# Ledger of designs, part 1: VHH binders against WD repeat-containing protein 86 (WDR86)

All scores and structures are predictions.

Target 1, 376 residues: WD repeat-containing protein 86 (WDR86), of Homo sapiens (Human) (q86ti4)
Amino acid sequence: MGGGGSALRVCADHRGGINWLSLSPDGQRLLTGSEDGTARLWSTADGQCCALLQGHESYVTFCQLEDEAAFTCSADCTIRRWDVLTGQCLQVYRGHTSIVNRILVANNQLFSSSYDRTARVWSVDKGQMSREFRGHRNCVLTLAYSAPWDLPSTPCAEEAAAGGLLVTGSTDGTAKVWQVASGCCHQTLRGHTGAVLCLVLDTPGHTAFTGSTDATIRAWDILSGEQLRVFREHRGSVICLELVNRLVYSGSADRTVKCWLADTGECVRTFTAHRRNVSALKYHAGTLFTGSGDACARAFDAQSGELRRVFRGHTFIINCIQVHGQVLYTASHDGALRLWDVRGLRGAPRPPPPMRSLSRLFSNKVGCAAAPLQPA
Structure headers, positions and changes below count from the first letter of each chain, unless a header shows other numbers; antibody chains are not in Kabat numbers.
F, E and O are the ipSAE of ESMFold2-Fast, ESMFold2 and OpenDDE, as the mean of both directions, binder to target and target to binder. V2 is 0.75 times the mean of E and O plus 0.25 times the DockQ between their complexes.
[cut] stands for letters that were removed.
The coordinates of atoms that the task and the answers printed are left out; those that the model quotes come from them. Centres of patches stay.

## First folded at step 8 (VHH; from u3 with D99E S100P)

Design v3
Fold by OpenDDE, look of step 8:
Structure v3 (fold): chain B 376 residues (1-376), chain A 122 residues (1-122)
Amino acid sequence: as target 1 above (376 residues)
Amino acid sequence: EVQLVESGGGLVQPGGSLRLSCAASGFTFSDYDMSWVRQAPGKGLEWVATISQDGSETDYVDSVKGRFTISRDNAKKSLYLQMNSLRAEDTAVYYCAREPEYYMGWDNFDYRGQGTLVTVSS
């Protein structure tokens, strides 16, 4: 009966469900976005709320915390930049005409996706929209960015990739690859028969992995647009993805997490224990953490697949999880951020599997007995 | 327009029973999983129960297991929650909610009703 350890802290200052949780790069702060139309900055040291970010006129859908600024997007069709020290709104990015679903900050650019069927890129500092990516036939849900320096230096790629590539996923069943510099659609990734809900890029950003309501994961070459692999075994929507080295982890509405070899598409492990959909994933130091619609977080041994711990306390879906150091952070639609001690979950480093000494295979010197050429 | 209208709430004594109803309109009711959620005074939302499209599968929060029963009538476009052995802790506004076809990564409250108040008090 694994002692469901009590949360270290419960932060219940939000008056609505928490939709997203972002950890600062230095791990010292957290940012939450809520249904109550606010975002909150938290100290990871003590779990105290450092700032209340007020200004959105509707619920916050997503947020990203950077070192010097916080970013939020909302159903009010806007994106906001906030000062992380004062909590003041520094910039409002206006232009979307429907719910802004996701944002990402990269290379001093702000990217956004919206239900208005567009993605956009903004100058962070100027607050001006630099490009609109128009071409999806339905809502743009997810996005990822590949920086120019991560792209292969092929002559053809250099011109196309001067500003990097934006990859978007849509409810129209496609992902699109956009040239950020030109705003042109570079590739349309066709193959899914359902909405593309989640998207991750590999490092260095050549391969995109998309998860869909069609219960498949697909791997794509983002330059050529070629579908490389289809991962088929889930029985429900693929809701979230995480790429760790050469492994893809997927959370699904089928209540499972699966681990796949990225290069082959083979499912190597299935994590079972969830009572509802898997809504969030985080890999950390050999442990896979999951959030679920059953209001529980879980820790699994990533190698064995063994359930190590269940974190109970939330009363609604855990929408996002983060891990830093020895603390798990869970954000829920119950309006609470919870901190959990995850010390001791580190499985003893399994001794590296004994290097099977490949030495033995070479010794079969098949003595090719040279049959003596009989003299003609 | 999707509409969910809850009814059946009221004052009940501890140990008593109550049946909540939800009338759904504006969508194909049978195509969606349905849920009950509740919000106690001063607390956040709590998931209570979910029922599959065809009613073949049900799930409950642990605190209500064995006491509450979720059911549906697709012909009537109605969702029900039979609550037995009610406790003070069950005091809350109860909401009927439509489960989305897919999770968007944020809660869409546009698909829940206005709620019905259940008060369990001696």
Scores: ipSAE 0.434, ipTM 0.781, lowest interface PAE 1.4, mean pLDDT 90
Fold by ESMFold2, look of step 9:
Structure v3 (fold): chain B 376 residues (1-376), chain A 122 residues (1-122)
Amino acid sequence: as target 1 above (376 residues)
Amino acid sequence: EVQLVESGGGLVQPGGSLRLSCAASGFTFSDYDMSWVRQAPGKGLEWVATISQDGSETDYVDSVKGRFTISRDNAKKSLYLQMNSLRAEDTAVYYCAREPEYYMGWDNFDYRGQGTLVTVSS
C-alpha cells in the first residue's frame, strides 16, 4: 500500500532536523528552524529558499513568522528577530539562562518560555525585557496569550489585566495565569499529575485546555482558576491540541487522535492509523491532518473519521505540519521540508493501511529538575 | 551527565553479521525507551528500531525486519542491535538514542552517542 503520491517538492537544504515551521500571516513565506543552528525562509509560490538566518549557537527550537519579521528561539538561551526581506539579524533578546522552548509574538509583545523556570515578555522594538514571570518549580514548556480586548471589562480588581493574560504550562504539573501588565500570578491551575505539555485557549469562553503526560486534558476558567472538565479517554501523554470552535482535537502518545465536545467533555471520535506518537495535528476545511513519529502524515475526513490519504516520504519523525491553501507542509527530523498537493482529497477513499503496531503507552518521568537559577 | 557510547561497528561482507552495543550512564536506564537510528553517507537520519523500557515491545523499520534484533539488558545498562544478513544499503553510522519523556518539536531524541560506523562492502 503506497498511499498518496510523491511530494510536490522536497526542500533538503538544512543539515539537521527541522524542529518547527511557521507560515507568515499573508501566506507568502515559510520559516523553518533547525537543529543545524539556522533558520531558513522559503517562498510559498515556488518553494525556493529565500534566506539563511545564521547566528544561533545551538538548536533553533521554535519560530514564528510575521509579515515583516521572523522570530527564532534557541537552546543557546537567546531569541532573535530577523528582517524577512534581507535576512539580517535585527535584534538579539538575551536574559534567559537555559533553553528557550517557545515564543509568541502578539500585541506588539514578545513572550517566551524557558527551561530556566521562567516566562518573559520583551519589547519587540527595544529588545529589553518588560516582565519576568517567576513561580513555576520546573521548566516552562508552553504558553498562550489572551489579549486585553478578549477579556471581560470590569472596574474592580482587574485593572492590572490591561496588558492581557499569559497562560503558561510547566513540567511541574501546573499551568499559571499571569497578568502581563503587573507580572503577578493571577491563578495557578492545579489538578494534573504530570507535566503540562500543550495548551490552547478558547478566548470567547475564557477557557484554557491543557494536555498532560498524565493522559488527561483539563479545561479551566482562566479568570477564576476553576477546573471545569477532565477528558480521560486517552491512554498516553497528550502531546498536541487544536481547538476548532467548540471541538477539541488531541494527539497522543497512545497513537490516536480524539475529538471532543469542548462544552461537555464527550469524546465523539477516535482517529486510528498511526504506528507511533501523534506529534502534530491541524484541522483545515473539514480535513484533519496529522504528523507522526512513524514518519507519515495523514489526512482524515474530520466528520466521518475515514482515512483519506497517507503522505509517505520522510524517513524520521514529523515534528510540525502546516496547511495553507491547497498545500500541506511537513517538517521532519530527517532535515527535510516537504510540500504536498492536497487538492485530490475528495476523490475515492483509500483503504487504511493494516495496523502494524501494538498498543504502547508513553510513560513520562519528571526530567528538568535543574539546580536553582539565581538572579545576579 | 548522560552518556551513550556505541561500539561494535566495522567492515563486513554482504550477508554477514554484526552486533552493536551501547553503554549508557548518567541516568536511570530502565526508565526510558531506547532506539537505534542510522545515517547513511549523504543522507538524513533514519529510525531503525525501538525497544520499550522493560523490553516487552520492539519495533523495526520495514527494511530491517526479520534481519535485525534490538535488545536491552537493564542490569548492565546496555542496548544492543544484532544485525544479520547485512546488505550494502545498511552501510551507515549507527547511533544509540534515548527516547524523550515527552515531545516538544525539537526534543525527539534528547541524547544520542557519537555513533559507530558499519560498512557493508564486497
Scores: ipSAE 0.184, ipTM 0.630, lowest interface PAE 5.2, mean pLDDT 84

## First folded at step 9 (VHH)

Design w1 (from v3 with M104F Y111K)
Fold by OpenDDE, look of step 11:
Structure w1 (fold): chain B 376 residues (1-376), chain A 122 residues (1-122)
Amino acid sequence: as target 1 above (376 residues)
Amino acid sequence: EVQLVESGGGLVQPGGSLRLSCAASGFTFSDYDMSWVRQAPGKGLEWVATISQDGSETDYVDSVKGRFTISRDNAKKSLYLQMNSLRAEDTAVYYCAREPEYYFGWDNFDKRGQGTLVTVSS
């Protein structure tokens, strides 16, 4: 009976469901975005709310916490930048004409995706839209960015990739690769028969992994646009993806998490325990943490697939999870942020494989019996 | 426009029973899983039960297992919640909710009705 550990803390200050949780790069702060139209900054040390970010006119869909600023996007079609110390709104990014679904901050650029069928890039400091990525035929749901320095220096790619590549996923069933500098669509990744809900980049490998409502994961070469692999074992929508050490973890509406070899597409493990959709996953130090529509989080041994712990307490879907140190953070549509102690979940360090005593290799001293040189 | 209209709420004694109904319109009802959610006074939303598109699968929050039954009539575009052995802790506004097509946090159960109040009191 795995003792459902009680939450260390319950932060229930939001007046609506929490849609997203972002951890600061230093792990000292959390940012939550909520249906109540607000975001909140929290200290990870004590779980106290440090600031209320108020200004959006509709629900906050996504958020990202950086070192010096917080970013939120909303159904009010805007993105906001906030001072993390004062909680003041520093900038409002206006231009989208529908719900902003996701944002990403990288290299002093703010990327956004929207139901208006566009992705956009903004200057963080100036608040101006620098490029609009137009070409999707339906809502843009997810996005990922590859920095220019992570791209192979092919002479032709250097000029075109000076700003990096943006990859977007859409309800139109496609992913698109965009040159950030020019705003041009570099590639359209066609193959999914459903909406692209999630994507992750293997930047060094120039590979994108997309998850879809068609229950497949697909691997793509982002430069050539070629479909490399199709991962076909889920029986429901692929909702979330994580790439860790050449393993792809996928959470699905089929209530399972699967682990795949990124290179081969082979499913090496299936994690079964959730009663509803897997909405979030996070790998940390050999443990796979998952959140679900069943209002529970779970910890699995990533190698064995064994369920280690169930975190019970939320009353609604867990939308996002983060892990830092020995604390699991779960954000739920019940309006609560919960902190959990995850100490002891670290699988016993597998004893180092017994050092094959290299001693046995040296023992075959084939005694070259020196044949006695017959005296001439 | 998606419309969900809940009914059947009221005052009931502990141990009593109620049947909630939800009338759906503005979408293809049979294409969606449906759920009941509730909100007790001063508390957040709580998931109660879900039923699959074809009604073949049901799931419940542990606190209501064995007491509540979710059902649907696709022909009538109706969702039901039979509530038996009601307890004081079941006091809440109950909402009929459409499961999201996409599992984005902000889209979760965004389509729900105005709710119907269930009060369990001696």
Scores: ipSAE 0.472, ipTM 0.797, lowest interface PAE 1.4, mean pLDDT 89
Fold by ESMFold2, look of step 11:
Structure w1 (fold): chain B 376 residues (1-376), chain A 122 residues (1-122)
Amino acid sequence: as target 1 above (376 residues)
Amino acid sequence: EVQLVESGGGLVQPGGSLRLSCAASGFTFSDYDMSWVRQAPGKGLEWVATISQDGSETDYVDSVKGRFTISRDNAKKSLYLQMNSLRAEDTAVYYCAREPEYYFGWDNFDKRGQGTLVTVSS
């Protein structure tokens, strides 16, 4: 009565904390990256470990799973590509000189960010660096990518559109927008007074939302570099963001999640119950799932803010969560991946979108939507 | 350089008491929440207790609630864990831990000391 149920499965094969969890696009597999220097592949159908990915010489910081290949990055300064079926290392990407913090595979390109103050793009197939993005004054923590087809197709923007735009966030308090084809910095997004910890792009990719140790979220037009909005209600670092249509959800060191209207900046809901920072969040089908430094995951009705369930069992910080079908996956520094049955959890219907959004870019309404490309 | 040095561990009988200490240096101690985390033989890390920057808020894992007391002395840059009514399942290496700078998962625990071993056996 009143308590959360046990996990459907506890996967404790890792011998160190799990730093990240990635779901394949087809939803059939999961990838975990660990402090033990390995990654593991898991089946979503039965929760069984399918492969052990060995080769990194230090802890795995982050991972991304595609249908055919797994990608990992590490404090050993390398990125690795792995065969999903055999678990064999297919490629090692060398060149970074410090911790590789994040990677992103998109548009047949591999992007990386590092404590060496650079971001890089690599040829997935050849394993060679195609471009180096240098200009940040400190560690590059996070990144996001806007594909060429998500950008204006005007003649003035063709060079900026080739290869797409990479957006990076740094401990130097800035975000930067880079032209992937040329390697040049297109915009520097200045305003934060602390490290930029998290970054999401609005679909169709024209607005960036950044979260910072300065307790603010900021919205930016990535084409013009204009700061559009500042979201100021949090009382601690903004650790994670999720964009759901025209709503922004943010998790914070102030132990709350907040929901905001993207186009006005109005905070419409605050979710409380966490005893420590909110390290992960995921919206799914009217339910807001959270992971916290208090070792508990939680499910809230997104519309009402009501806490529906607490998932107890982990013994330390939950670093990452994913939801697929009716299963919640949680990954923790306790070294376990846990699978939880979330059948029967249903939130109120998502609020209707605002009638008009001021956060929409006017990119298609002007001929040359972007300024001429300039060095940073 | 951030340093955390745990001490005060040892062998005790069930029902006994022990006080752990953690000396902090290389950062502004009063700016961070602090935690005790333990690792039993063959097990993963387990959060034990957390105390806020100014000491006004504390929280404990259910299994130690009422038996353990976390405290801090910001003037001495020190964190403490008073452990009473010890049980065999409290046997572990105990670490003090600082709130991470960036919350990137992998950075959560690289700010720790060597730990101090507590063994509870008859």
Scores: ipSAE 0.456, ipTM 0.775, lowest interface PAE 2.7, mean pLDDT 85

Design w4 (from v3 with D33W Y111K)
Fold by ESMFold2, fold request of step 11:
Structure w4 (fold): chain B 376 residues (1-376), chain A 122 residues (1-122)
Amino acid sequence: as target 1 above (376 residues)
Amino acid sequence: EVQLVESGGGLVQPGGSLRLSCAASGFTFSDYWMSWVRQAPGKGLEWVATISQDGSETDYVDSVKGRFTISRDNAKKSLYLQMNSLRAEDTAVYYCAREPEYYMGWDNFDKRGQGTLVTVSS
């Protein structure tokens, strides 16, 4: 296996487990949300805590960091927006009646999912709910957003006005696709026999990938609602997904990561080394990074599947990881944020997916720019 | 309502033994992996041991291998930790924990008991 080495830095300021870690788009800051009811901002330049975000009345479940604002959600049923320079709470978003599990900020809209069986969209600036997405029969665990300019049938100006599509995954075993502008459910994606735990979008292909407690991943056309593919080789809950071009990576309670061809469903690699569930994944520059319930992070060569390094030091489950530059960041329920030097890790480039000979015959096709994929 | 109740903690001398028990109710016990997690004074949470649904697979943190044994009785809905050759560094509050239902991060330790204190001192 790869070397274990000590962390570059251990940040132990939180007085409870760290539930989530978010990196700013400009790469200058990190945000951690914690069981201690606070969030903290950190500088990526020196690893120092630069703000303490106090105000939530229960643990922080999830967070998203933007360049000018931090967003947190909580078991106190609220979402908060914070000024990243002063740490001042700028807005409290009230309305959910149970745990707010996930949030997503995009296109000056704040989306949220909750154990109250709803998802909501809020005006970031006004703090008021714009739409409620009601129809799931149980908790809404996860969400993803497809912006209007990624939808092929919508003119550019009308795409911005239309609000796009929200996709939600629920413990009721379904995913749902919602028209954000109207609040109407466009599609219900039925097929899973267990809770939908994780969700990623391939927005250019209008495809959602869902992972479930039923040990399957399913691919769906979000416009038609058609189930396109079922990925059946895992032997436990599919906890996390990452989409990298035409490859799907999945982490599971069966203690493995699998890599799949998105277009065919073929499993092309299984990564084994974990002693417990795989709770976090991140692909970066040919290297697959993982976080696990065995308190270790790992780096694999994505192409060969070879374990290159084990990052030991945490004492409990790693909830979230991020990679920026040559640093791996790990956040754990042991209350620590750890920074690791990954400078020496460069995997071989992934070969491109097999190209169909027919697709090369379309020499004059020029496409619209694809929107970035949303994180899981 | 999921309930987990730990018992069996106390004061022991180094080299001594204790057996911790955890009584489970409010869920189908045999459907879940179970774990022991401990917290030493002034330290963060530390995973100790985990056991599969049918008991066929167990794993332990390196510092307790060969000294601690996790077991379960699905008929009695009970989880156990036999602790032998106890050391001062084993002093901690020990929690019985069920695997999370949905792996959302925050829920990785929410289904647990109040803990039972084990103190190892001469």
Scores: ipSAE 0.733, ipTM 0.894, lowest interface PAE 1.0, mean pLDDT 87
Fold by ESMFold2, fold request of step 11:
Structure w4 (fold): chain B 376 residues (1-376), chain A 122 residues (1-122)
Amino acid sequence: as target 1 above (376 residues)
Amino acid sequence: EVQLVESGGGLVQPGGSLRLSCAASGFTFSDYWMSWVRQAPGKGLEWVATISQDGSETDYVDSVKGRFTISRDNAKKSLYLQMNSLRAEDTAVYYCAREPEYYMGWDNFDKRGQGTLVTVSS
């Protein structure tokens, strides 16, 4: 096995680039979706491929792994659900008329976004579309979901909020908030002057954060539609976002990651080292992991901003990363999944900083976060 | 409607030279960073070189540094790769690639043509 900057394992079974990587909630399995039109399941215990998921008629754009089922979407305009143990395709979700870009499984519902300018919700078990969310003037790139139990429980709003709220981001420069039960657009979030690429929710505060090709991040109240803040310091497209407690991390085409106070919009740190765009971002236990178009992943001390390690080995763009336990997983357009040992990345104890120091916000102790959100 | 058409490949002896071209159409060429990417038989895609919109910044994978030169002509909407001192490990299909629009993963490489085959053999 490798160590100290080399991969523990290189999994080269796919015959095309890996577009996305998903970790199961119980941490026991990984799912990769590939340009080769297949998906693969992998064991986190030994890194071996457990199943080959064949059936899509074009490349797999995105995937989400649950403990008992795998979900994939594709340029073939379909979504598929697969049995994790047998690899059997259990359901095909048909109706989209163009590339299905993203999916999200939540609250026993399947949500999808597509280049056909719609988002949809489907019955997981029956395979039928429950609602179509139509109103965007161009491709729907990204989505996030706020469950009914996370919304205000007022008598006047209770029926409208049944089924929760779906938030979508589009190349038309808007995000939209949809009532899942009715299919009606509740709010249109206007302000971006470019495509909305990424979206995360702070569910307790009912706040959406959107990143855009216009180089800004914007915060919105999803109930009122009010724009709360604009984050303007990036100099290129904001590709990915991660919300960690009261901090927002953003990865950009300007080759940096920035950390912001969610409540004020103040940029408190910029992480530099990348030679190309920052396409993937994951905070874990005080360490900020990044994936880049320069084919390298990196680990930074989130508190100090210090670059701790560069993970070299991929030969092309890293599309997605995940961290579980003491392993970093990287998936690349070179067709490889790589596993890296990250056990040695925790720093030495530091003297306690004075109270009112913002440096405490970047320690591995600030790693508590709201419910997980989908990456861009 | 983005189109990228690679040409200039062929069979060459070790130590020889080739110049690859990529003709671009369907977009404003000068607005985008451009790259060369290659795929050896049985291997994954490998980034080779990248050039900024105005040509002021270039970068290369270490294995080709000093031997390959990326360049562009924005008036002709063309990207070039001058390959000198070719080695057997340079054998691959070479593709030109444009900077992605939306960074969705699958769109980070958009192969618009067949590429151009370079074979380095003695």
Scores: ipSAE 0.736, ipTM 0.897, lowest interface PAE 1.0, mean pLDDT 87
Fold by OpenDDE, fold request of step 11:
Structure w4 (fold): chain B 376 residues (1-376), chain A 122 residues (1-122)
Amino acid sequence: as target 1 above (376 residues)
Amino acid sequence: EVQLVESGGGLVQPGGSLRLSCAASGFTFSDYWMSWVRQAPGKGLEWVATISQDGSETDYVDSVKGRFTISRDNAKKSLYLQMNSLRAEDTAVYYCAREPEYYMGWDNFDKRGQGTLVTVSS
């Protein structure tokens, strides 16, 4: 009877579904973006709403919380920067002509992807678009950024990588690698036969992992554009990815999470128990947390694959999960943010398997019964 | 244009039954998973039931299991929700929703109707 742990706190102040949840770098605050067109800042200490971020004219699709500012993007085609203390809108980034799907703040730059088939980079402080990345034939869904210092110092890479590399995934079935400084498409990653829904970077390895509606994950060298590996065991769309310690975790519409060796592409584990699509993943301290369309979050032992706990309480899909310390945060389209205590999920260190006393191996004294030399 | 039009809602006594219908148009109905969702007054959206393209797979929220039945007629481009043993807590606006071909975190349903009100009251 897996004790469905009760939520520590239910934050239900949003008047629409929560689409995304972002944790501050220090873990002290949360930012939620909602269908109600607002974002909210929350204290992780008590679950209280610290600020209401009001200004978008349509639903908030994604959000990112930084130490100094909060960022939201919306179906109103804009991105907004907010003061985290006052909740005031500091900047509106205008230029996209369709839904802004994702944003990423890195290296004092704001990156965005949109259904207008473009990605863009903005000056955070000036609010001006510095580059437009045009080339996808359909909606840009996901993006990841590799900073210049994470790229090899090869002469060819130095010029191309002065601003880093942006990797985008699109419904056109491709991922693209962009030079941020020039705005030029460096590589087009071709191979998926469906939309690229999710993307993670192995920055040290210069490898991108893409998940697609074609039910595959693909690994790419972002410098050369070469496809390195294809992961083919899912039976549904790959919706989310997480890279941890050279393991790729993938959540899928086939109701499973799979763990893969990044280097070989071998599936080493499958996590089952979901009733609907896996919508979110988070690895934390040996535990894999999942969100699902079945409105449940789950905790798995990442090594054994064993289901440790099911978190029940939401009434709709969990769109995003975060973990900090001993608390799991779940955001759902039901409009609620829930906090869960995840203490005790660390399986007691299995007592080291009893040292099989090596003592028994020595006793096979094969008594070489010296056959008596019959006297000739 | 994709359209979903719900019907069949109304006032019913506790323990009563209703059958909701959804008429779909503007897309190949048989290619999509379909769902019913509901929103009670003052509450957020709640998923109720889902059915696969051919109707071979169905799923329900626990609170309606054994009481509600989702079905579809692909020839008629219609989705149904048979609701039996209705309870006060089932009072909500019920929406017919098309499942997306692919899931985006914020786009759980790419199309939803205007809804039909179900009121369970003595």
Scores: ipSAE 0.536, ipTM 0.827, lowest interface PAE 1.2, mean pLDDT 90

